# Designs tried in a protein design chat: VH-VL binders against Protein-tyrosine-phosphatase MKP1 (MKP1). Part 30

Target 1, 143 residues: Protein-tyrosine-phosphatase MKP1 (MKP1), of Arabidopsis thaliana (Mouse-ear cress) (q9c5s1r149to291)
Amino acid sequence: ECSKVADHIYVGGDAVAKDKSILKNNGITHILNCVGFICPEYFKSDFCYRSLWLQDSPSEDITSILYDVFDYFEDVREQSGRIFVHCCQGVSRSTSLVIAYLMWREGQSFDDAFQYVKSARGIADPNMGFACQLLQCQKRVHA
Short names: E, the ipSAE of ESMFold2; O, the ipSAE of ESMFold2 at other seeds; V2, 0.75 times the mean of E and O plus 0.25 times the DockQ between their complexes.

## First folded at step 18 (VH-VL; framework fv_unasnemab)

Design x3 (from t1 with heavy chain K55R; at its last look DockQ between E and O 0.99; V2 from the best seeds 0.73)
Fold by ESMFold2 at other seeds, look of step 18:
Structure x3 (fold): chain C 143 residues (1-143), chain A 121 residues (1-121), chain B 107 residues (1-107)
Amino acid sequence: as target 1 above (143 residues)
Amino acid sequence: EVQLVESGGGLVQPGRSLRLSCTASGFTFSGSWMDWVRQAPGKGLEWVAEIRNKRESYYTYYAESVKGRFTISRDDSKSIVYLQMNSLRTEDTALYYCARLFYNEWYMDVWGKGTTVTVSS
Amino acid sequence: DIQMTQSPSSVSASVGDRVTITCRASQSVSSYLNWYQQKPGKAPKLLIYYASNLQSGVPSRFSGSGSGTDFTLTISSLQPEDFASYFCQQGYSTPLTFGGGTKVEME
């Protein structure tokens, strides 16, 4: 399913990423593909794509890319666009980036941002490494 | 104040080449996506080509009828978009418009007056 | 490719008449349907975008409706400057495609 988390942010998995009608019906303009080594850019001529190459592994470092991702989300918001953020299942990688963004933009704790995302997408479940990384950087992200 | 002006049209024989230019003014050209649309005599409008901005790596897209023969390009420093038309055919005869595309809803909000290309022996 | 079919191909009308033009897509285009006006010897001018949004500077007598495959453009009270051709265009999928046009002419 395509889960709306914020006015400009939608989250899902590969099933939605492959379905142009769902993307267009939700007004998606931009796609952030967290799993470029698995999922191609299915509709290059119809959307604006950016790809990341994240593994769903506790050892994957997501903190190094957070501010680049935040800048991209802000660019989309300023253009009145809507970004679809996806990984394979829309559970760990994509939701972790969105949780981090809410922590940064709204000043929410990890727990509050996670509950917010989970209320919009019940299967949201960052792996333990991502959760630990976001907890550890909470003070830095709020600074 | 926002304006697009096409030039470079003319009469040309089949198999020859022609380059169209579109000069933009009154807006931030470098941030815009630009399209070419043509209208054959007595016919409807046909989308031809599109070039995205620098943020989108200047990606180009073409209608199947012109792919491999036409090349769209841009010079942001001069605010010009070009259409290089090679291996011209009689069915390429049309009035060629330059247009600015707004990609959120995929509409063309600014059009030039067009330049005429006639391909005839 | 998504084929766009307009009807009627022409309509004769008088000033003050209500004019309705239809556009049908060969497959759903959601709300990605735009309308343009073109007068002879002039460039197309955007009227309506995203099915129903009126472009800035376009008179409120113009309106658009529909979604999916069936769309309409309505001129509630035709004015002398509205005698022109009208085109729909889908923005759902590349290649972008246009309807064949509807000529609105004076009786």
Scores: ipSAE 0.647, ipTM 0.881, lowest interface PAE 1.9, mean pLDDT 92
Fold by ESMFold2, look of step 18:
Structure x3 (fold): chain C 143 residues (1-143), chain A 121 residues (1-121), chain B 107 residues (1-107)
Amino acid sequence: as target 1 above (143 residues)
Amino acid sequence: EVQLVESGGGLVQPGRSLRLSCTASGFTFSGSWMDWVRQAPGKGLEWVAEIRNKRESYYTYYAESVKGRFTISRDDSKSIVYLQMNSLRTEDTALYYCARLFYNEWYMDVWGKGTTVTVSS
Amino acid sequence: DIQMTQSPSSVSASVGDRVTITCRASQSVSSYLNWYQQKPGKAPKLLIYYASNLQSGVPSRFSGSGSGTDFTLTISSLQPEDFASYFCQQGYSTPLTFGGGTKVEME
């Protein structure tokens, strides 16, 4: 299931990541693969890929990479592209990065950004560690 | 105003090498993806090779018919794309164009005039 | 690889005629289908991208339509400068592939 969260941001799991027709029919130009050690870059010559290596663990530190991720989302938006952000199931890792971006880009609180993403993708459910990290960095990302 | 100018074509024996150059002007070359497309005499167009920009790590891709024999490269400081063609075959005889690719919709909006490569005994 | 089949291979037409050229892909290319014009001795020139978008500077008598596997290029009223060859190209999957071309000639 490919969930549109914003004009340039789509979220899903591995099932969508390996289906070129769904990606192309949604106009995807860029793919952020949150789970590079699990999922390969299935269509490297047909899209622009970036891979991250995140575990879905409360102890995984995502705050250290957030501004690199924000820069990448902004690069895609400025190029009029559409980015597909995925992990295995599209529940925790990918949605956490998108929630953080909305907090930064739109000035939303964690709760508001989470509700927004969840309205677009009902299974969105950041693990407790990611949620705590985003709450803790809320002041920093509201620049 | 926006221009691509190919050079380096010529007559060459099978098994030999040539290097084509494509000089760009009038646009931000370093941000562009660049492709080579060829057209055999009286035939249609065949995509040959592509090189991405620095943001995309200069990744290169090739048609299967030229893979392992041709190498695309670029020099952003000179605004030049190269096509190194090794182990040339008579089937490589064509007019070679360089083109600027727009990757969102995968079209080529700027083309050079081409340079002719003839491979014959 | 995605095969692109154009028809007809040639068309004899007069100034003022409506000309329709078709392009069929061997599998769906969504809307990733582009059209080029090539005059004798000249490089290809982009006319239509993403099935139906007219490139800047291209006359409005040119239009494109279709999606999936079947696409058309239409010239509503042929002008003297439109005698040329026309090529479709899919951008859905690498390697990028072109149709065999359609030559539009003066009758």
Scores: ipSAE 0.640, ipTM 0.880, lowest interface PAE 2.0, mean pLDDT 92
ESMFold2 (binder alone), look of step 18: mean pLDDT 94; pTM 0.950

Design x4 (from t1 with heavy chain L101M; at its last look DockQ between E and O 0.87; V2 from the best seeds 0.00; counts 0 for: pae O 9.1 > 2)
Fold by ESMFold2 at other seeds, look of step 18:
Structure x4 (fold): chain C 143 residues (1-143), chain A 121 residues (1-121), chain B 107 residues (1-107)
Amino acid sequence: as target 1 above (143 residues)
Amino acid sequence: EVQLVESGGGLVQPGRSLRLSCTASGFTFSGSWMDWVRQAPGKGLEWVAEIRNKKESYYTYYAESVKGRFTISRDDSKSIVYLQMNSLRTEDTALYYCARMFYNEWYMDVWGKGTTVTVSS
Amino acid sequence: DIQMTQSPSSVSASVGDRVTITCRASQSVSSYLNWYQQKPGKAPKLLIYYASNLQSGVPSRFSGSGSGTDFTLTISSLQPEDFASYFCQQGYSTPLTFGGGTKVEME
C-alpha cells in the first residue's frame, strides 16, 4: 500500500514502486529507492529518482547518509513535490529514513517519530540496528 | 514579467542543421524544467523535448520522432535553452515553441511566441 | 504511447452558447489532463490543469471535469474572445501527447 506519512512523504514497498498508476494517483514526483541493487528505477522518464544501496542488516550504517537524505526530502518539499520512499516491503529501510527525518525536522524523539510513522503505516518495523542507531543519535538529530 | 523568446528559425534544406535558442526572463530559470513543442502549419501540437534542472542532473527526454537527431541543452548563467536540430527532414517543418514545464501536474504554464523552421529543397 | 482523441474537431457556436469539448485517452491518465487555448497566430495558453483546476486569470466560465480516460472542457456562456482552438494534453506518461484540437468558430 502507498502510505502517506507527511504532506510530501509517502512510503511503500516494491509492489507500489512498480505500479505507475498508484504513484501518479498519489501525485508522486520523486522516488527514493533504498534498494537500488534489487529494484530498478521502473519509470525513469516519468519521475525523479535517487537510489541508495542499503542492506536490511543491523550492521548497515544509515547515520552516515542521513543529512543527504534530509536535504533531498527538503528539496522535494520546497519544490512542492511528493516523494515516495521505498524498499522491498516498506518495513525497515524506508521507514527508518522517514523516522529519522521526522526526528530531525519536527524535533521528535525516536519513539514519538516511530509511533507517528507506525500510525500511518502499521507494518513499519525498523530492524534493531537501525532503531539502535536512531536512538543513539536522537539528541543530535534535530533541526 | 515572465517571458520566453525563441530565435534561430529559418529556411534550411533537408539534411542540414539548425540551432534554436530560447531566452527566459522574469523567473528563476535555473530551477525550471524546460520543454520544446512544435506545431506544423495547420496542424496540432507535438511535444519534442524536455530538459530538467541542475537538481535533476539536467536529464533530457525526447519524442521518438526526433531522438538521435535533436539535442536539447541549457545554459543557466544566460537563462537560455537550446535545441540543436541535426539531419533535418521536411516533416520537421513547424513553428517551434519553448515552454516552461510545471512538474507537479505536468503542464506548461508559460509559452514563447515560437520560431519558424522550414525544411524544404 | 497514450493517444488523445478530441471531439469534435470543429464546432460552430454563437455568443452565449454553452460549448462542451471532449477528450478521450487510450488508457487512464488519472487526473493528469490539461487544457490549452490557442488563438490564430498566437501561442497556446494554459486554461485548466490537473483536469479541473483553473489557471490564474482564466474566466470562471471555463471549467474542466473528468478523470481516467474521459474529460470535458465546458465554456458555460461563450464570449467573443473564446473563438479559438482548444487542445487537451496528458501529463501522465512520457511522451507527453496532445489531442488533435477543437476549433470553436462563429456560426
Scores: ipSAE 0.006, ipTM 0.661, lowest interface PAE 9.1, mean pLDDT 89
Fold by ESMFold2, look of step 18:
Structure x4 (fold): chain C 143 residues (1-143), chain A 121 residues (1-121), chain B 107 residues (1-107)
Amino acid sequence: as target 1 above (143 residues)
Amino acid sequence: EVQLVESGGGLVQPGRSLRLSCTASGFTFSGSWMDWVRQAPGKGLEWVAEIRNKKESYYTYYAESVKGRFTISRDDSKSIVYLQMNSLRTEDTALYYCARMFYNEWYMDVWGKGTTVTVSS
Amino acid sequence: DIQMTQSPSSVSASVGDRVTITCRASQSVSSYLNWYQQKPGKAPKLLIYYASNLQSGVPSRFSGSGSGTDFTLTISSLQPEDFASYFCQQGYSTPLTFGGGTKVEME
């Protein structure tokens, strides 16, 4: 259930987000909660939390927050931390942010980054709106 | 060199207040999490409070035994962390240490010498 | 709250001896276990973090091992400056808790 996508990035759903032992056994230090309106910060004093309020809807705009998310992922990596990125099921919202990060950091195309994330987490499936937004910003994300 | 120096301890009556200070030097204070740990005479160590850095919105956390009575705060411009201790009880008598927290593995890598608080009637 | 039980409470040893101190947690703390040294009248000093990592400036005669609930601190060849008390601390869950300590003293 807790999928390691990169040395510092793990992805999953609410079931993992509420299980301290899974989080601690994977060395998680930071939690990015994509669904702050649904999932609480279950262990506020034991991790570093950041919450976003994303709907799993094709109309949800994720491009406005991408560079803030990238900065956060980089801050965690530079501090040798491990970030758990989650939404409800770990399918669309959380995986979309991680795909975008790999596009930016590794210079991967959307298709390559998606395939990479999907190899680590087979249920990864960004909604069509998120996929379209990432394709549209691909050239700028590679800067 | 990295250093933490506590001050403000003393003898007080139950129900009174004290404010402890911890002055930090030799590192980037504003990026650090800071904790207070106390050690009662002849007893072990007890975690008391923690204040996070600006990136973590300066969140504060407290041991249940002091919640509502103690307040941890910080002044990044002066590199000082404070512990305001209100409604002191005799069981608060201890040597109070200031420590720098490394939150990836939750250890305290730098400690001060401590300042003694004695609460007696 | 996670209870940390150290044993022994004290040990008499001579310079050159191998000393082993144990720490047991009331529930799994994964590898979130740290060791501190405290000399009389002094602040605690970090020795080992995350079960087995040696803090910078700490002599290599100190080592830590274990995971889950059972942890050990080993001093391979005791030196005169190693006579002190040693404390474990779990970093798995707040409130952070410490063991009761082990005093290592000269025989």
Scores: ipSAE 0.534, ipTM 0.850, lowest interface PAE 2.6, mean pLDDT 92
ESMFold2 (binder alone), look of step 18: mean pLDDT 94; pTM 0.951

Design x5 (from t1 with heavy chain N104H; at its last look DockQ between E and O 0.94; V2 from the best seeds 0.74)
Fold by ESMFold2 at other seeds, look of step 19:
Structure x5 (fold): chain C 143 residues (1-143), chain A 121 residues (1-121), chain B 107 residues (1-107)
Amino acid sequence: as target 1 above (143 residues)
Amino acid sequence: EVQLVESGGGLVQPGRSLRLSCTASGFTFSGSWMDWVRQAPGKGLEWVAEIRNKKESYYTYYAESVKGRFTISRDDSKSIVYLQMNSLRTEDTALYYCARLFYHEWYMDVWGKGTTVTVSS
Amino acid sequence: DIQMTQSPSSVSASVGDRVTITCRASQSVSSYLNWYQQKPGKAPKLLIYYASNLQSGVPSRFSGSGSGTDFTLTISSLQPEDFASYFCQQGYSTPLTFGGGTKVEME
């Protein structure tokens, strides 16, 4: 439910996002809410929030924000924080951002990063448009 | 040497205002969250207010007992945090501490010696 | 708000004694429980954070334990400099709240 993908990165859906006990028990310090128009910042005074407004649509452009997201993940890691990345179900939007990050930071192919995330969170399933965008990003990142 | 030094306390009548200052040194002030905690004579500790850093948009939070009357602020260029206290009540009489908060585990690892506020007619 | 109840409110003890102070939260605070020492006329000093971690420079005779609602601070062999008041504080939810304190004083 709250899936640990990396030392500083956790992934899930709205059910975890609204459960302070789960968040606190996992040592979460930061929350990246991919669906700001649907999910509120449930515990704003108790965590560090950042919201994005992503649609789970093949036409949604995620590549334009990836380096801002990477900088944020790195900032959290450098501060020894733990970030919970969520959308509604923790399936497409949140996992796509984490897959992209692993591709960038670890130098992994899309397939390797996706398999890694899926092994930690079995329901991970980026939509076709996100997968295509990340495959194209892979060519640029893995020179 | 990490230090916090409060100032601006004093004797004041109910309904009046007072501004406290806390000067920080020996650490990266601009990256820190800062809190005020007070202690009435012979009593325990009460959290009063918090201001986050610039990354957190300088968000502020207050105890219900002071909300609407007190305002916390900071000047990162001077490494100072302030507490503006308006509409003071006798119940606000206390030693006021400035503290650095570590937000991972929500503990205060650096405290000043405090500045005394006495509200009396 | 999360209420923090400390017991006892005071304890008389001698150098060398084992002292145990308890702190109970009105609801679970996970491990977000911190302990402070305060001597008269001085600021509080952090001893233990996140239930059981010793702050740097704190002697190993201090230890903390517990999770959820029930926590303890233990001084395994009381030293002359340990006569002071001790406060717990929960860091689980804003507003941050403190226990009422326990004064450890000489017999």
Scores: ipSAE 0.673, ipTM 0.885, lowest interface PAE 1.8, mean pLDDT 92
Fold by ESMFold2, look of step 19:
Structure x5 (fold): chain C 143 residues (1-143), chain A 121 residues (1-121), chain B 107 residues (1-107)
Amino acid sequence: as target 1 above (143 residues)
Amino acid sequence: EVQLVESGGGLVQPGRSLRLSCTASGFTFSGSWMDWVRQAPGKGLEWVAEIRNKKESYYTYYAESVKGRFTISRDDSKSIVYLQMNSLRTEDTALYYCARLFYHEWYMDVWGKGTTVTVSS
Amino acid sequence: DIQMTQSPSSVSASVGDRVTITCRASQSVSSYLNWYQQKPGKAPKLLIYYASNLQSGVPSRFSGSGSGTDFTLTISSLQPEDFASYFCQQGYSTPLTFGGGTKVEME
């Protein structure tokens, strides 16, 4: 399932990441692969790839990379591109990055951004560590 | 005025080398993806090679028919794309075009006039 | 690789005629299908991109339609400057591939 969360942001799992038809039919130009340890860049010559190496673990630190991810999302928006953000199931890692982006860009609380993403992708469920990290840095992201 | 101007074509024997150049003007060259496309006499168009911009680490891709023999490169400071053609074969005889690729819909919106490469003994 | 088949290979037509050219892909290319015009001794010129979008500066008598595997280019009323060859090109998958061309020539 490929979930549209914003005009330029789509979220899903490995099943969508390896299906060129779904990606092309949604006009995807860029792919952010959150799980470079597990998933290859399936169509390297057909898209613009960037890979991250995140574990779905409460101890994984995502806050250190957030502004680099925000810059990338904004760069794709400025180019009028569409980015597909994925992990294995599209539940925790990819959704956490998108929630953080909405907090930063829209000035939303973690709860509001999470509910927005959840309404677009019902299985969205950041692990407790990611949720805690985003709650703890909420004020700094809004600055 | 957006322009692409190819040069470096000529008559060469099989097994020899040539280097084509494509000079760009009138647009932001460093942000563009650039392709080479060739057209054999009286024939259709064949995609040959592509070089991406700096954001894409200057990745290069090649048609299977030229892989290992041709090398695409660019010099952003001079706004030039090159095609180094080694181990030329008679089937490489063609008019070689330089083109700007738009990667969202994968079309070529700017083309040069081409430079002719003839490979014969 | 995705093979592109154009039909017809040539058309004899008169000024004012409606001309339709077809392009079939060996597998679905979604809407990633582009059309080019090429006059003798000249570089190709983009006419239509993404199946149906008219490139800037191209006359409105040109139109494109289709999706998946079957696409058409239509010239609603042929003009003297439209005698040329026309090529389709898929942008769905690398390597990018072109149709064999359709030559539109004067009767």
Scores: ipSAE 0.684, ipTM 0.890, lowest interface PAE 1.7, mean pLDDT 92
ESMFold2, look of step 18: ipSAE 0.666; ipTM 0.885
ESMFold2 (binder alone), look of step 18: mean pLDDT 94; pTM 0.952
ESMFold2 at other seeds, look of step 18: ipSAE 0.649; ipTM 0.882
ESMFold2 (binder alone), look of step 19: mean pLDDT 94; pTM 0.946

Design x6 (from t1 with heavy chain Y59W; at its last look DockQ between E and O 0.97; V2 from the best seeds 0.00; counts 0 for: pae E 2.2 > 2)
Fold by ESMFold2, look of step 18:
Structure x6 (fold): chain C 143 residues (1-143), chain A 121 residues (1-121), chain B 107 residues (1-107)
Amino acid sequence: as target 1 above (143 residues)
Amino acid sequence: EVQLVESGGGLVQPGRSLRLSCTASGFTFSGSWMDWVRQAPGKGLEWVAEIRNKKESYWTYYAESVKGRFTISRDDSKSIVYLQMNSLRTEDTALYYCARLFYNEWYMDVWGKGTTVTVSS
Amino acid sequence: DIQMTQSPSSVSASVGDRVTITCRASQSVSSYLNWYQQKPGKAPKLLIYYASNLQSGVPSRFSGSGSGTDFTLTISSLQPEDFASYFCQQGYSTPLTFGGGTKVEME
């Protein structure tokens, strides 16, 4: 349920986001809530929160926020923190951001980064709009 | 040469106010979370308040015993954290420590020497 | 709030003794348990963080163990400078809470 994708990156859904013991047992310090309209910041005094307001829709533009998300992931990594990235189900929105980060950080193609994330979290399934956006951004994030 | 130095303690009557200051040096103060912890005479340690850094929007948190009466604040340009203590009570009598919090494991790795607050009628 | 119970409240010991201090949390704190030393008239000093990690500059005779609700601080061979009070502190949930302390004093 709480999927470790990188040393500093964990992915999941609302069920994990509202379970402090799972978060603390995995050493989570930061929480990126992709669905601020739906999920509250459950433990605001015990973690560092950032909220985004993304819909799981092919028309939702995620490319405009990618470098802000990358900077945040790198800040967490530099401070030896661990970030939990979530949406409702941990399927599309949260996994898309993590796939994009792996493309940028490790120079992987979309297909390779997606398979890597899917090996760690089998239900990972970005919607077609997110997948298309990441494919189009491939040269930008690799440069 | 990491150092925290508290000041502003003293003897005051119940219902009065004091402001404590804690001056930091030897580390990047603006990136740190800062806490106040107090110790009543002959007793253990009690967490009082915390203020986060600018990246965390300077969010503040308080022990229930002081909520609504105490206000923690900071001035990053001067490397100072403050504790404004209003409506003081005799049970607020304590040695007040300033501490730097390391938020990954929630421990206090740097402490000041403390400043004494005595609330007595 | 998570209550932290230390035992014993005091220990009489001699130089060279093995000293064991326990700390029990009212609910699981995972490994978010820290230990501090406080000498009379001095500020607390961090010894152990995250249950078992030795803070830089702390002698190796100090060690911490435990997880969940039960934790132990051990001084393998007590030295004259180790006569002090010791406090545990949980970092699992705000408000942060401390144990009542254990005073280690000369027999």
Scores: ipSAE 0.605, ipTM 0.873, lowest interface PAE 2.2, mean pLDDT 92
Fold by ESMFold2 at other seeds, look of step 18:
Structure x6 (fold): chain C 143 residues (1-143), chain A 121 residues (1-121), chain B 107 residues (1-107)
Amino acid sequence: as target 1 above (143 residues)
Amino acid sequence: EVQLVESGGGLVQPGRSLRLSCTASGFTFSGSWMDWVRQAPGKGLEWVAEIRNKKESYWTYYAESVKGRFTISRDDSKSIVYLQMNSLRTEDTALYYCARLFYNEWYMDVWGKGTTVTVSS
Amino acid sequence: DIQMTQSPSSVSASVGDRVTITCRASQSVSSYLNWYQQKPGKAPKLLIYYASNLQSGVPSRFSGSGSGTDFTLTISSLQPEDFASYFCQQGYSTPLTFGGGTKVEME
């Protein structure tokens, strides 16, 4: 399933990442692969790729890379592109990055951004460590 | 005012080398993807090679017919794209176009007038 | 690789005629189909991108339609400057491939 979360942001798992027809039919121009050690860049010559190497573990630090991810999302938006953000199942890693982006760009709380992403992709479920990290970012910014 | 000008074509014998240049003006060259497309006499268009911008790590892609023999490169400071053509064959005889690619829909919106490469004895 | 088949290979027409050119892809290319015009001795010029979008500065007598495997370029009322060759090109998958062309000639 390729879930549209924003005009320029789509989320899914490996099954969509390796299906060129789904990606092209949704007008995808850019792919953010959150799991570079697990999933290859399936169609290197047909899309713009960036890979991250995130584990779905409560101990994985995602806050250190957030501004690089936000810059990439904004680059795609400014070029009128569409980015597909994926991990293995499209549940935790990819959705956490999109939730963080909505918090940053729209000024939403973690809960509001999470509910927004979950309404578009019902299986969205950041692991507890990612959720805690994003809540900590919210408290620091919205204190 | 947007312009691409190819140069470096000529008559060469099989097995020899030639380097084509494409000079760009009137747009932000460093942000653009650039392609080479050729047209053999009396034939259709054939995509040859592509080089992406710096943000895409200058990745290059080639048609199978030229892979290993041709090398595309660019100099953003001079707004020039190059096509180094080694081990030329008679079937490489063509008019070579430089084009700007728009990657959202994969079309070429700006073309040069081309430079002729003739490979014969 | 995706093969692009154009038909007809040539057409003889008069000024004012409606001209229709067909392009068929060997597999679905979604809407990633572009049309170019090439006059003798000139570089190709983009007419239509993404199946149906008219490029800036192109006369409205040109239109494109289709999706998937079957695409059409239509010239609603042929003008003297429209005698040229026309090529389709798929942008769905590398290598990018072009149709064999359709030459529109004066009858």
Scores: ipSAE 0.626, ipTM 0.875, lowest interface PAE 2.0, mean pLDDT 92
ESMFold2 (binder alone), look of step 18: mean pLDDT 94; pTM 0.948

